# Designs tried in a protein design chat: miniprotein binders against q53ft3. Part 95

Target 1, 195 residues: q53ft3
Amino acid sequence: MFGCLVAGRLVQTAAQQVAEDKFVFDLPDYESINHVVVFMLGTIPFPEGMGGSVYFSYPDSNGMPVWQLLGFVTNGKPSAIFKISGLKSGEGSQHPFGAMNIVRTPSVAQIGISVELLDSMAQQTPVGNAAVSSVDSFTQFTQKMLDNFYNFASSFAVSQAQMTPSPSEMFIPANVVLKWYENFQRRLAQNPLFW
Below, E stands for the ipSAE of ESMFold2; O stands for the ipSAE of OpenDDE; V2 stands for 0.75 times the mean of E and O plus 0.25 times the DockQ between their complexes.

## First folded at step 10 (miniprotein)

Design u15 (at its last look DockQ between E and O 0.02; V2 from the best seeds 0.00; counts 0 for: pae O 13.8 > 1.5, placed apart)
Fold by OpenDDE base, look of step 10:
Structure u15 (fold): chain B 195 residues (1-195), chain A 83 residues (1-83)
Amino acid sequence: as target 1 above (195 residues)
Amino acid sequence: SPIQEEFEKLMERAEYYFEFAEKYYELGDKEWALLFFQFAARLFRRAAELAKKNNDPESYKEAIEYAEEAQKYAEEIQKELEK
């Protein structure tokens, strides 16, 4: 139902369902994370009149989880990008995950999604500065994504002298990948926001 | 018109994400492929809405067809990931 994306990491599409209406993604090494994208997979919509409240949890100085409301996803707004780098300190808010004894390691944060009534969601106030609306932030996020792809593709690059004959395999010149990358960057610069 | 230009930009971007998704899938990175198919689908749907506002049923139909295709691939990949 939900996906979670951190720039430079694989997409998480398998949330842990901790309750009938609650889903959790683990974010290892959360201190290195600036932004998180939460999105609906499009396979299962919210029931009519319902949406998802998105929470972020990080361990405090005592190792206790601090949950903060980041924002919302709905059928009408099926994805959202959140800045979490600045949320590593502060007071916890009331959250629906408090009763769950989730074993946490100090380096692992969590994204929690609680399926709730839209009317209830409307009464909640997300923490400030969590929502990313700036073009610059999104551009940076997308750039990291592109870099991840480029690095992945280029890692397979070999010179002809290094090639082992494999008639069953097709090879793509590295220059093709580079040209594509450059073209994508240009297009991104022209219109970075795609939602 | 400004609406037509925006439509064309969305379509172009959506197509680009679609191709990107295909490449990821071919490389075996199904999770990224899934994401970009979803992005493509969303952009195509947005383009369709613009076409609708612009009273362009042909463009609307085209955009919707592409959106459905992208969504179909996304769903197929999702099923693969769940196995």
Scores: ipSAE 0.000, ipTM 0.185, lowest interface PAE 13.8, mean pLDDT 77
Fold by ESMFold2, look of step 10:
Structure u15 (fold): chain B 195 residues (1-195), chain A 83 residues (1-83)
Amino acid sequence: as target 1 above (195 residues)
Amino acid sequence: SPIQEEFEKLMERAEYYFEFAEKYYELGDKEWALLFFQFAARLFRRAAELAKKNNDPESYKEAIEYAEEAQKYAEEIQKELEK
């Protein structure tokens, strides 16, 4: 249902489902991460009237998780970039992951996604600096193109793993998709007009 | 009173999202602006429901007017995104 992308790392497309409506991605070595992309794979939309609240969790000095609301994803906004570099010493907030209060290795954080009613999501307050604004039309276009490409390529990987092989279909490893995405983002950061 | 306190909390949170939406719209980020105007509209409508339960027509009018304004901006932005 969800994907999680960190620059320089493999795309995660297999969230740990910790409840019917709650999904988690582990982020090892989170101190080196500045931004996280959270997106819907496009295979399963949210039910009508629902969306996803996106949380970031890091371990405190005792290894206990501190959860903060980053923002949201919905059918109308299926992907978002969140800045987490400034959150690694913030205060926790109210969160629905109470069953996930376990001691973790100090360098492993988590991204949590809770599927909730839009009315419930609207009553929450995210941390103000996490949601990255896409103010450049070129950047917005390229983000949409990249999201579309990842959704397309990911559907081939899932379809092959779950279905009878088709000899007329070509397959690409998911890692190739990530390598292309990383190269494109690096080039874009060096010259936003390279396209 | 409890219902008045809840009304005031909803209005404050709705105004927060309304201002957030305006901020993102001014920055040119129409997708975030749309989402936050929609959230504001939902909260203002909830507040209007509480004002109606509390038999407070002045608060009801205020909340529903803000809800309609937020919804209008959301609809305008949605049209802009479709082009």
Scores: ipSAE 0.249, ipTM 0.702, lowest interface PAE 4.2, mean pLDDT 76
ESMFold2 (binder alone), look of step 10: mean pLDDT 90; pTM 0.885

Design u16 (at its last look DockQ between E and O 0.02; V2 from the best seeds 0.00; counts 0 for: pae E 20.0 > 1.5, placed apart)
Fold by ESMFold2, look of step 10:
Structure u16 (fold): chain B 195 residues (1-195), chain A 83 residues (1-83)
Amino acid sequence: as target 1 above (195 residues)
Amino acid sequence: SPIQEEFEKLMERAEYYFEFAEKYYEKGDYEWALLFFEFAARMFRRAAELAKKNNDPESYKEAIEYAEEAQKYAEEIQKELEK
């Protein structure tokens, strides 16, 4: 239903379902994480009138979870980037996970997603400016992806006079596109924010 | 059923590729539009295969029509790129 991406790590798509309407992703070594991307996989939409509240949890000095509201994902805005670097010592938010009795490893944080009514979500206030504009991030990612592709492909360009008739045209070997695509997918799987 | 669930997943993903490709096509970014229309066409055809397995001729027809539309866009873009 949901995916969670962290820079330098493989994408997670197998959330732990801790209730019918609540899902969590584990984040080991959470102190090294600055941003997370939460998105819907696009095959299982929220029920009509509902959406997802997204929380970040880290263990306090006693190993007890501290939950903080990051923001939201909905059918109309199915992905968002959240900054968590400033949240690892902050005050907790009101949250729906407190009765879950989840046993956790002290060094592991979590991303929690709770399916809730949109009207209820409108009354919640995320901590600080954790949510990053997904429109600006998408545009920025797209521009960097295009620049990366252009620079890579251009390094393999040959003059038409060397390869085929019509000397005013440049050509790129077809396998360059495949190599770029394979490398881009591998890098995105390893570091979704490598742009 | 599991087959119906996979069909719906493929249709939703293919529609996303189709919509994304249309945006690039409208902006004149033909190389990316071509790539995503081709992805959409393949996903729609795979969805049609699942609908056939499920004996669902209405879903089969819908998926094939989408696949053919995506392929038409891809062919039009290929012609533009060859000019």
Scores: ipSAE 0.000, ipTM 0.082, lowest interface PAE 20.0, mean pLDDT 69
Fold by OpenDDE base, look of step 10:
Structure u16 (fold): chain B 195 residues (1-195), chain A 83 residues (1-83)
Amino acid sequence: as target 1 above (195 residues)
Amino acid sequence: SPIQEEFEKLMERAEYYFEFAEKYYEKGDYEWALLFFEFAARMFRRAAELAKKNNDPESYKEAIEYAEEAQKYAEEIQKELEK
């Protein structure tokens, strides 16, 4: 249902479902992360009238998780970028994950998504510095993400002559990926908020 | 050859992004210029790698020169943005 993307890292598409309405991504080496993108995979939409509240959790000085509301994703806004680099000193807010016994590794931060009513989400206030306010930051992040993806994908590129039969695998022509990349960049350049 | 064709396509695309970067730079949109110069540089480097695989030193040299130029612009812009 959800994906999580950090610039320079592989996309995460396998959230841990910790409850019927709660999903968690682990972010190792979170100290090096400036921004995170949370997005819907497009496989399962939110139920009508519902969206996702996105939280960030990092260990406090005592090793206890501190959860902060970053923002929201919805069917209408299926992707969001959050700056997390400046959140390390923040105070924890009320969060839906507090009652859950989530096994945590002290060195790993987490992104939590709670499926909630849109009306309830509207009453919540994200941490002020979490929302990417600048189009530039968003664009830079997106570009880094795209570059990472392209580099990763291209590293597996083989010519047709080099292909080995693998009936269980589906192959995408590299040109398709490149075309997608170019189109995405063009759209991004025209409107950084085209989604 | 398929490799040569791919090289030419990459060079063309890289040039396209380079030109876009220049246009953004001229408009004062330095962040966009930076991104597109960086992209162009990467594309040129990739083209260079193809040329290398194809044992085409002239194409390799050309692609590297363009990559270095794009990278230089990107670095210059980055320095200005950090000020």
Scores: ipSAE 0.006, ipTM 0.192, lowest interface PAE 11.1, mean pLDDT 78
ESMFold2 (binder alone), look of step 10: mean pLDDT 88; pTM 0.857

Design u17 (at its last look DockQ between E and O 0.01; V2 from the best seeds 0.00; counts 0 for: pae O 14.6 > 1.5, placed apart)
Fold by OpenDDE base, look of step 10:
Formats: C-alpha cells, sequence, structure tokens
Structure u17 (fold): chain B 195 residues (1-195), chain A 83 residues (1-83)
C-alpha cells in the first residue's frame, strides 16, 4: 500500500504491517537523512473517509522512541515529502504506535503510517518543520527519488526468457515503470505541486 | 486454515525482504541490506512460530532454515559495516 523513499537510497515498497491499520518502514542511518518521501503505491487506496497519518520515530537520548507526526497522505494527496533532519531534538507527540512493541535498533529510525479517519487527522498538528516548503527542494528530492526508484526497479528486471514462474507474485513490465517515470517527470516539470 | 494462510503470508513477505536485501547488498547499500535481512529473519521466525503452533514441523523447519540464512547474512554484513 505504501512506499518510502530516502534520497540516495533505494525505495522501500514493503512496509512492515505492525497492525491492521499501521505500517512501518525502517530507516537505517537516519542521521544522514534529510528528507523522506512517503507515497501510496496505488495498489490499494484508503477506504473512503480515511487517510494516513505519517509519523517519524527516532531514539531519544535515553534510547526511547520518540514519535512525531510529520503529516499526512490521502487518496487525494498520495505522496508527501517530509524533512526529518531537524526533528532530532523535538519532543514526542501523541502517536498511535505507542502501544505496539516495535523492535527497534538504536541506529534505525522509523516511518510509521497509521490509517485513520480524515476527520481525526484534521485534528492533529504535524511538527512545524517537517513539511517541505521549498518547491526547488521538493523538485530535487522528487527527481532523486524517481531516479532511485527507477534504478532500483530496473535492477530486478528480467527478460521473459529469464523469468521464473512465481504464481504468488505480480509482475509489472519494465516499460510501464518507465512510462510512469516519464509521465511523472513531465508533470513535475510542469507543476511541481501537481498533486 | 487461518494459521496456514498467515504462515504463507509471512513466508512470502520474508522472502521478498530477503530478495530486497540481496539486491541492496549488490548495489552496495549494506545498511539497507542488513536491515532487510534482519527483517526477513524476524519474519521467518514468526512464521516458524506459527508453524509450531499449527503442529507443522516441516513448515517450521523450512522457516527456521530461512531465518538462519537471513540472520547469517545480516551478521556478515554487520561485520563488514564494523570494519
Amino acid sequence: as target 1 above (195 residues)
Amino acid sequence: SPIQEEFEKLMERAEYYFEWAEKYYELGDKEWALLFFEFAARMFRKAAELAKKNNDPESYKEAIEYAEEAQKYAEEIQKELEK
């Protein structure tokens, strides 16, 4: 349902589902991360009236996880870029992940997505500095993300002759990914805020 | 059975993470490789526990073997990162 991308790193499309309505991505070496993109894969939309609250967790000085609300993704806004580099000193906010015993490695931060009612999400206040305000920064990040995703995806590409049957898996032709990439770039170039 | 279905889902996910870990490693992204191997290992272990609960020793063995393999790779990568 969700993907997570860090600039310069491979895209993550396999979130750990820690609950029916909660998904987690691990971010190793989080201290080197400035921005993260969370996006819907487009396979499964949110149920009507629901969206995703996106949280970031990092270990505090005591090694305890600190969760902060970064923002939201919705069917109408299926991707978002968050700046996380400046969040290290913040206090934790109320978060839906507190009740879950998520095994954490001290060097690994996490992006948590909680599927919630839109009305409930509207009552929440993201951390102020998490939203990417710069169009240029957004564009640059998105471009890096797209390139990374494409490179990653293409690394798994096999010819028809090389394909091993896997009935449990769905396969997407590489040309589809390329077309998506090109289309996204085009839209991004036209309007970086097209979404 | 519900347990079997859950087992299969976990195994599938774990395998997916394992494959990703391999790819990350090939790409030189050792930290991500490590992470995904660890995750795969955990998922395989979880699957193994389900198999155990379901009194399926064959599935248990399979899951454990994969978990051990994933863990081994994780440990190897960890050692590389520490150098």
Scores: ipSAE 0.000, ipTM 0.194, lowest interface PAE 14.6, mean pLDDT 77
Fold by ESMFold2, look of step 10:
Structure u17 (fold): chain B 195 residues (1-195), chain A 83 residues (1-83)
Amino acid sequence: as target 1 above (195 residues)
Amino acid sequence: SPIQEEFEKLMERAEYYFEWAEKYYELGDKEWALLFFEFAARMFRKAAELAKKNNDPESYKEAIEYAEEAQKYAEEIQKELEK
């Protein structure tokens, strides 16, 4: 019913069903994970009026699970990216170094999905900034791609007097690339989804 | 009164989701915005039910008006997503 993806790892599609309405994915070596994508497999929608609350669990200093609400997936929002890196560092405000266990076995965190009524989900408050907007990431990625393309194309720019004849090739004047870059950059700043 | 305290908590939660929905809409993330406007509308309607049980018609009217505003935004965004 659900999938879980961490960058650089194989997608997990076989959640452990721990109750009729609860599903869990294990995340070994969770300290190295910054983001998790949770999504519905397209085969079974939530029943009407229901959705999924998505939790992150990590072991505390005693090995006991600490569950935090990340956000939601629903039929209308079937996939979401969550940032978990800040959640792992939030418990270390002040602590004695001599009380820490310095010999640790590899630790495993969990992503939990609880199928619940939408009314119940709406009464919950996720941890701050856990849900990541796809438009923010898209805008940043798109801007970096535009900069990279412009710098690459510009590295081949030559004056017409310096141009070596190459009849088998097609050429685009450099000012076309510049005008495209300026126009696209302007439009992206006005509306990141203008296309 | 316990009913008044629950009413105030529901209004606070509804306003939380309404504000986040506006933030996501300004960012262009229409799916998150839609979800949170719908959550806001649900919480405002639950608050209105409590105001009615508490014989507070002014709070009832206020909560219903906010619920209708949130629902209108959600409906507009849903139409945008279906294009």
Scores: ipSAE 0.384, ipTM 0.785, lowest interface PAE 3.0, mean pLDDT 76
ESMFold2 (binder alone), look of step 10: mean pLDDT 89; pTM 0.878

Design u18 (at its last look DockQ between E and O 0.01; V2 from the best seeds 0.00; counts 0 for: pae O 11.1 > 1.5, placed apart)
Fold by OpenDDE base, look of step 10:
Structure u18 (fold): chain B 195 residues (1-195), chain A 83 residues (1-83)
Amino acid sequence: as target 1 above (195 residues)
Amino acid sequence: SPIQEEFERLMERAEYYFELAEKYYELGDKEWALLFFEFAARMFRKAAELAKKNNDPESYKEAIEYAEEAQKYAEEIQKELEK
């Protein structure tokens, strides 16, 4: 249902479901992480009237997890970028993960997604510096990123006749990338907050 | 010409990636900045190759200069990440 992306790291698509409505990603070496992207995989949407509250947890000086609300993802905003580098000194807030004994390694931070009612989410205040940009800025960024990715990928595109056999390499058909791009664009157009 | 059009397309795309790289670097996302500078560099180089094929030395020079700049930034960021 959810993916988590840290720059320079492999995308995580296997969240640990710790409850029916709660998902967790582990972030090793969290101190080196500046931004995290949380996104919906597009396989399963949120139920009607529901979205996801995204939390970050890091160990405090006592090794206890401190959870902070980063922001939200919804069917209309299926992805978000969060800055976590400045959250180390933040105070913990009320979080839906507090009642859960999640075994944590002290060196590992976590991204938690709690599926909640949209109305409830609207009443919550994320930590001030977690949101990298407005929805518009994020949309623009995402669009630019997508365009750049597509442009980059397409710049390497070769016809079948131009291909040199490389058994060690995996190839993705350009039409797959295009279809993904078009689908993403469509979703973005339908809901600028889709990502 | 088709070659000129492709050159312009690549230059535009490379510039876009370059700008994104700068933005990510400013945001502190050095890994993303690195990636996009590398993308920009590769695209500028490809553009340069097209310019060469098109016998356009000015466009070639421009593209190479941008490629070198992007590569320089990528290398600098790589060094920063290794510290």
Scores: ipSAE 0.000, ipTM 0.212, lowest interface PAE 11.1, mean pLDDT 78
Fold by ESMFold2, look of step 10:
Structure u18 (fold): chain B 195 residues (1-195), chain A 83 residues (1-83)
Amino acid sequence: as target 1 above (195 residues)
Amino acid sequence: SPIQEEFERLMERAEYYFELAEKYYELGDKEWALLFFEFAARMFRKAAELAKKNNDPESYKEAIEYAEEAQKYAEEIQKELEK
């Protein structure tokens, strides 16, 4: 349902689902991260009247999680860039991720996505200016996201000579992935906000 | 009273999102602007519901008028995005 991207790292597309309405991505070595892109994969939209509240969690000096609301993703705003570099020493806020028993280490932060009613989301206050206008920086993050997506998808390509098909698996011809990647790059270069 | 205090809180939150939406619209970020105008409209409408429960027709009228203004901006932006 969701993806998470940090510049210079492989895109994460397999969130840990910790509840029916809660999803988590781990961010190892979080102190080196300045921005995170959170996006919907497009396969499963939010139900009508709902969206996603996006939280950032980092361990404090005692190793205890500190959660902060970054902002939102919705069917109408399916991706967003969040600045986290200024949040790594902030105070926690009210959040829906209570006492989750999630395995973590001292250098691992988390991105949490809570599926909620839009009315509930609108009553929340994100930490100041975490949501980044993407007009001038959007191309950098989306180009890196596209490169990571291509590398990820290409790692699953198999040649017909090496194919050992499983009845439970689907396969994608590599040329289709390349054509999609080329088309998307052209559209993004022409208009960074085409989507 | 608790209802009046919550009404004022919702109005302030709605105004915060309304101004935030205007800021993003001026920056050219129409998707954030649209989302925040819609949030503002939702908060103004919730404030209007409280004013109605509190039998306060002047506050109800005020909140609904602001909700309709926010909704107008959201609809205009949505049409711009559909081009």
Scores: ipSAE 0.414, ipTM 0.793, lowest interface PAE 2.6, mean pLDDT 78
ESMFold2 (binder alone), look of step 10: mean pLDDT 90; pTM 0.881

Design u19 (at its last look DockQ between E and O 0.04; V2 from the best seeds 0.00; counts 0 for: pae E 14.9 > 1.5, placed apart)
Fold by ESMFold2, look of step 10:
Structure u19 (fold): chain B 195 residues (1-195), chain A 83 residues (1-83)
Amino acid sequence: as target 1 above (195 residues)
Amino acid sequence: SPIQEEFEKLMERAEYYFEFAEKLYELGDKEWALLFFEFAARMFRRAARLAKKNNDPESYKEAIEYAEEAQKYAEEIQKELEK
């Protein structure tokens, strides 16, 4: 239903569903993360009158989660960019994840999305100020994401001469990335809602 | 030392985001480029604080110079978005 993007990482599209109306993405190595993008994949819209409250969580010195409200995504604003760099020592927000049994490690932060009534969301105040980009439609956001992915991956293919063997790194032939990009672009241009 | 290792890791990540922001700018994604130049600048400043803690003034100067360069790109892009 949702995607989560951090600069320099692959997009996550497989949220952990911790309740019927609550979804979580893990953010390993959270100290290096300053911004996160949360967006709707377009497969399942929110029910009428509902939207998503987006929270950031990190473990305190005792390993206990500290949750902070970042903002919202809705059918009318299906993506948002959140600044989280100033939140890693901030005060917690009122949040709906309190009694949930979420299994995680102390070194991992989380993005939580709670599906809630729009009227309830209107009474909430997000922490901090972050530059929040919105896109006119899911199609335009998807197009920009794909263009960025193609150019990003192709940059690594061009620099293959400096290849470093590593079991934690995988290399993709540039022609495979190009074929994937061309196929996706063609389908998106033909039917913007094929997702 | 652990501080030096963390410094080097932060510098490499900051340079990665700086390069990523440059590519986004060339693609025309000015809003994302702005945010990732700010990402890079903040990481360079965190690296500078580690270099200061490690009493390494050359690394401190290097990190600050990169942070200021990233911030200048971000400010220039912000002006373009306001036009």
Scores: ipSAE 0.000, ipTM 0.120, lowest interface PAE 14.9, mean pLDDT 68
Fold by OpenDDE base, look of step 10:
Structure u19 (fold): chain B 195 residues (1-195), chain A 83 residues (1-83)
Amino acid sequence: as target 1 above (195 residues)
Amino acid sequence: SPIQEEFEKLMERAEYYFEFAEKLYELGDKEWALLFFEFAARMFRRAARLAKKNNDPESYKEAIEYAEEAQKYAEEIQKELEK
């Protein structure tokens, strides 16, 4: 249902389901992480009237997990970028994961997603500096980039009959590019931050 | 000309990647910034090659300058990430 992405790392698509409505990603070496992207995989939408509250957990000085609300993902906003680098010294807030005995390693932070009612989510206040307001700008950029790439690539498209042998060059069928583009567009529409 | 058109498209794409890399860096996402600067550099170099093929030394110079700038930023970020 959810994916988690840290720059320079492999995408995580296998969240640990710790409860019916709660999912957790482990983030090793969290101190080196500035931003995390949380996104819906597009396989299973939230139930009607439901969304996901996204929390970050890091160990405090005593090794106890401190959970902070980063923000939200919804069917309408299926991805979000969060800055977590500045949260390491923050105070914990009320969180839905407190009653859960999640085994933690001191060097590993966690991203928690709690499926909650949208109305309840509206009453919650994320930590002030976690939400990156650049999601829309990023989506727009990504869309422009994709369009530009597609247009560029398509401009060089030739039929097989028009191909000039070039042994030093690799060729990709235009339909592959198109399929990739369509898939990317679909994913982007579902989750602007799926990349 | 088709070469000029391709050059312009590459330059435009490279500029987009460059600007996005800058934004990512400002946001503190150095790993992504690095990636996009590298990508921009490659695109600018490709543009430069097209300009050279088209006997356009001014466009070549411009593209190379941008490529070098993008590469410089990428290298700087790489160094930061290695600390």
Scores: ipSAE 0.012, ipTM 0.281, lowest interface PAE 9.0, mean pLDDT 78
ESMFold2 (binder alone), look of step 10: mean pLDDT 90; pTM 0.886

Design u2 (at its last look DockQ between E and O 0.02; V2 from the best seeds 0.00; counts 0 for: pae E 21.7 > 1.5, placed apart)
Fold by OpenDDE base, look of step 10:
Structure u2 (fold): chain B 195 residues (1-195), chain A 83 residues (1-83)
Amino acid sequence: as target 1 above (195 residues)
Amino acid sequence: SPIQEEFEKLMERAEYYFEFAEKYYELGDKEWALLFFEFAARMFRRAAELAKKNNDPESYKEAIEYAEEAQKYAEEIQKELEK
């Protein structure tokens, strides 16, 4: 149902389901992480009237987990980017994971997603400055990047008749780039955070 | 001229990639930022070569300066990633 992405790391698509309505991703070496992307895989939507509250957990000085609300994901906003680097010194907030016996490694932080009623989510206040970008903004950015790349690549396209022999260079057919572009757009439309 | 037009297109595209790199860096995605800065640098260098071919030293200088800037950011990010 959910994915988690940290820059420079492999995407995580296998959340640990710790309860019917709760999912957890482990984040090793969390001290090096500035931002986390949480996204819906697009396989299973939230039930009507429900969304996901996204929490971050890090160990305190005693090694106990401190949970903080980062923000939300919904069917309408299926991805979000959160800044977590500045949260390490923060105080914990009320969280739905407190009653859960989640086995964790002290050196590993966690992203928790709690499926909750949208109305209840509206009453919650995320930690300040955690939400960096909306899914829409990210999608638009990615789309612009893709369009720019495609336009760039296509601008160098020549017909075979127009080609000048250059044995030192490799050539890629323009249709390959187009197919890649179309496929990427399709994937992006399905899941803005599929990468 | 065709060379001038191509130069301008490359400069514009390189600028977009530079901006994308900045955005990714702001979002904390340093790996992507690195890649896009490197890409921008390459595009600026390519533009510079066109300017050189076109005997336009001012455009050459501009493109090289942007290329160096992009490369500098890429190198800085690379260092950050190695820590």
Scores: ipSAE 0.013, ipTM 0.218, lowest interface PAE 8.9, mean pLDDT 78
Fold by ESMFold2, look of step 10:
Structure u2 (fold): chain B 195 residues (1-195), chain A 83 residues (1-83)
Amino acid sequence: as target 1 above (195 residues)
Amino acid sequence: SPIQEEFEKLMERAEYYFEFAEKYYELGDKEWALLFFEFAARMFRRAAELAKKNNDPESYKEAIEYAEEAQKYAEEIQKELEK
C-alpha cells in the first residue's frame, strides 16, 4: 500500500498494520534523519472520499510516543516529502537548570499513516515547518527517492518481497514500475521543474 | 510442519505469478508475460527444493512439473520477442 523512504537508506514497503486503517513504519536512528518521503505504491488507491493523514512519532523522555501531524497523501497527491529534523527539537529541549538528569530512551521513531475521510483531513492542521527547506534539496532528495524506488522494483527477482499473493490483494507487475521510473526520469531530463 | 507451510506459501505465490503471466499474454503484453513466467518458474523450483528437503517426492514432482511448464512458456515468449 505505502512506501517510506529516507535518503541513503533502503526503501521500506512493509508497513506494520496496527489497525484496519492505520499503518506504521519504524525509523531507527531517527535523530540523524532530516527528511522522509511517504508514497503510495500504486497497487491499491484510497477509497473515494478518503486519504491518508501522515504522522511523525518519537519517544518522549519516558519512552512514550509523541505524535505530530506532518501532512497528507491522497490519490491526487500520492507522494509527499516531509521535513522532520525540526520536529525532534520543536518543543525546546534545552534545560536552563543543567543539574537535572534527562532520561533518554533509545530511539526508534515512527511514521504513521491513518486512512481518513478527506473532509476530516481538511479540518486538521499539520505541525509548522514540515515543508521542504529548498528546491535544490527537494530535487536531489526526489532523485534519490526515485533511484531507491527503481532499485526496490528491480530487486524482485533476487530479494524477498513482503507482498503476499491473495484473492483480495492487488499486485503491480515489476515492469510497470520500470516504465514509471523511465517515464519520470525522461520528464525530469526534459524539464527538471515539471513536478 | 514449518517446511510444509513454506512450501505451500511458495506454491501459492508461484501460481499467482503463473496466472498473471497468462493474463498478460492474452492481452498481448509479451514482455510482462515473460517476466511473470520467469518469476513463477523460480518460485516453483524453490518449492521443489523444500519438498526434496522434506523427503516428499510427490510434492517435488508437482513443483518441478510446474516449474518446467513455466520455463517452457517463458522460452517460447522470449523467442517471439527476439524475432
Scores: ipSAE 0.000, ipTM 0.078, lowest interface PAE 21.7, mean pLDDT 67
ESMFold2 (binder alone), look of step 10: mean pLDDT 89; pTM 0.878

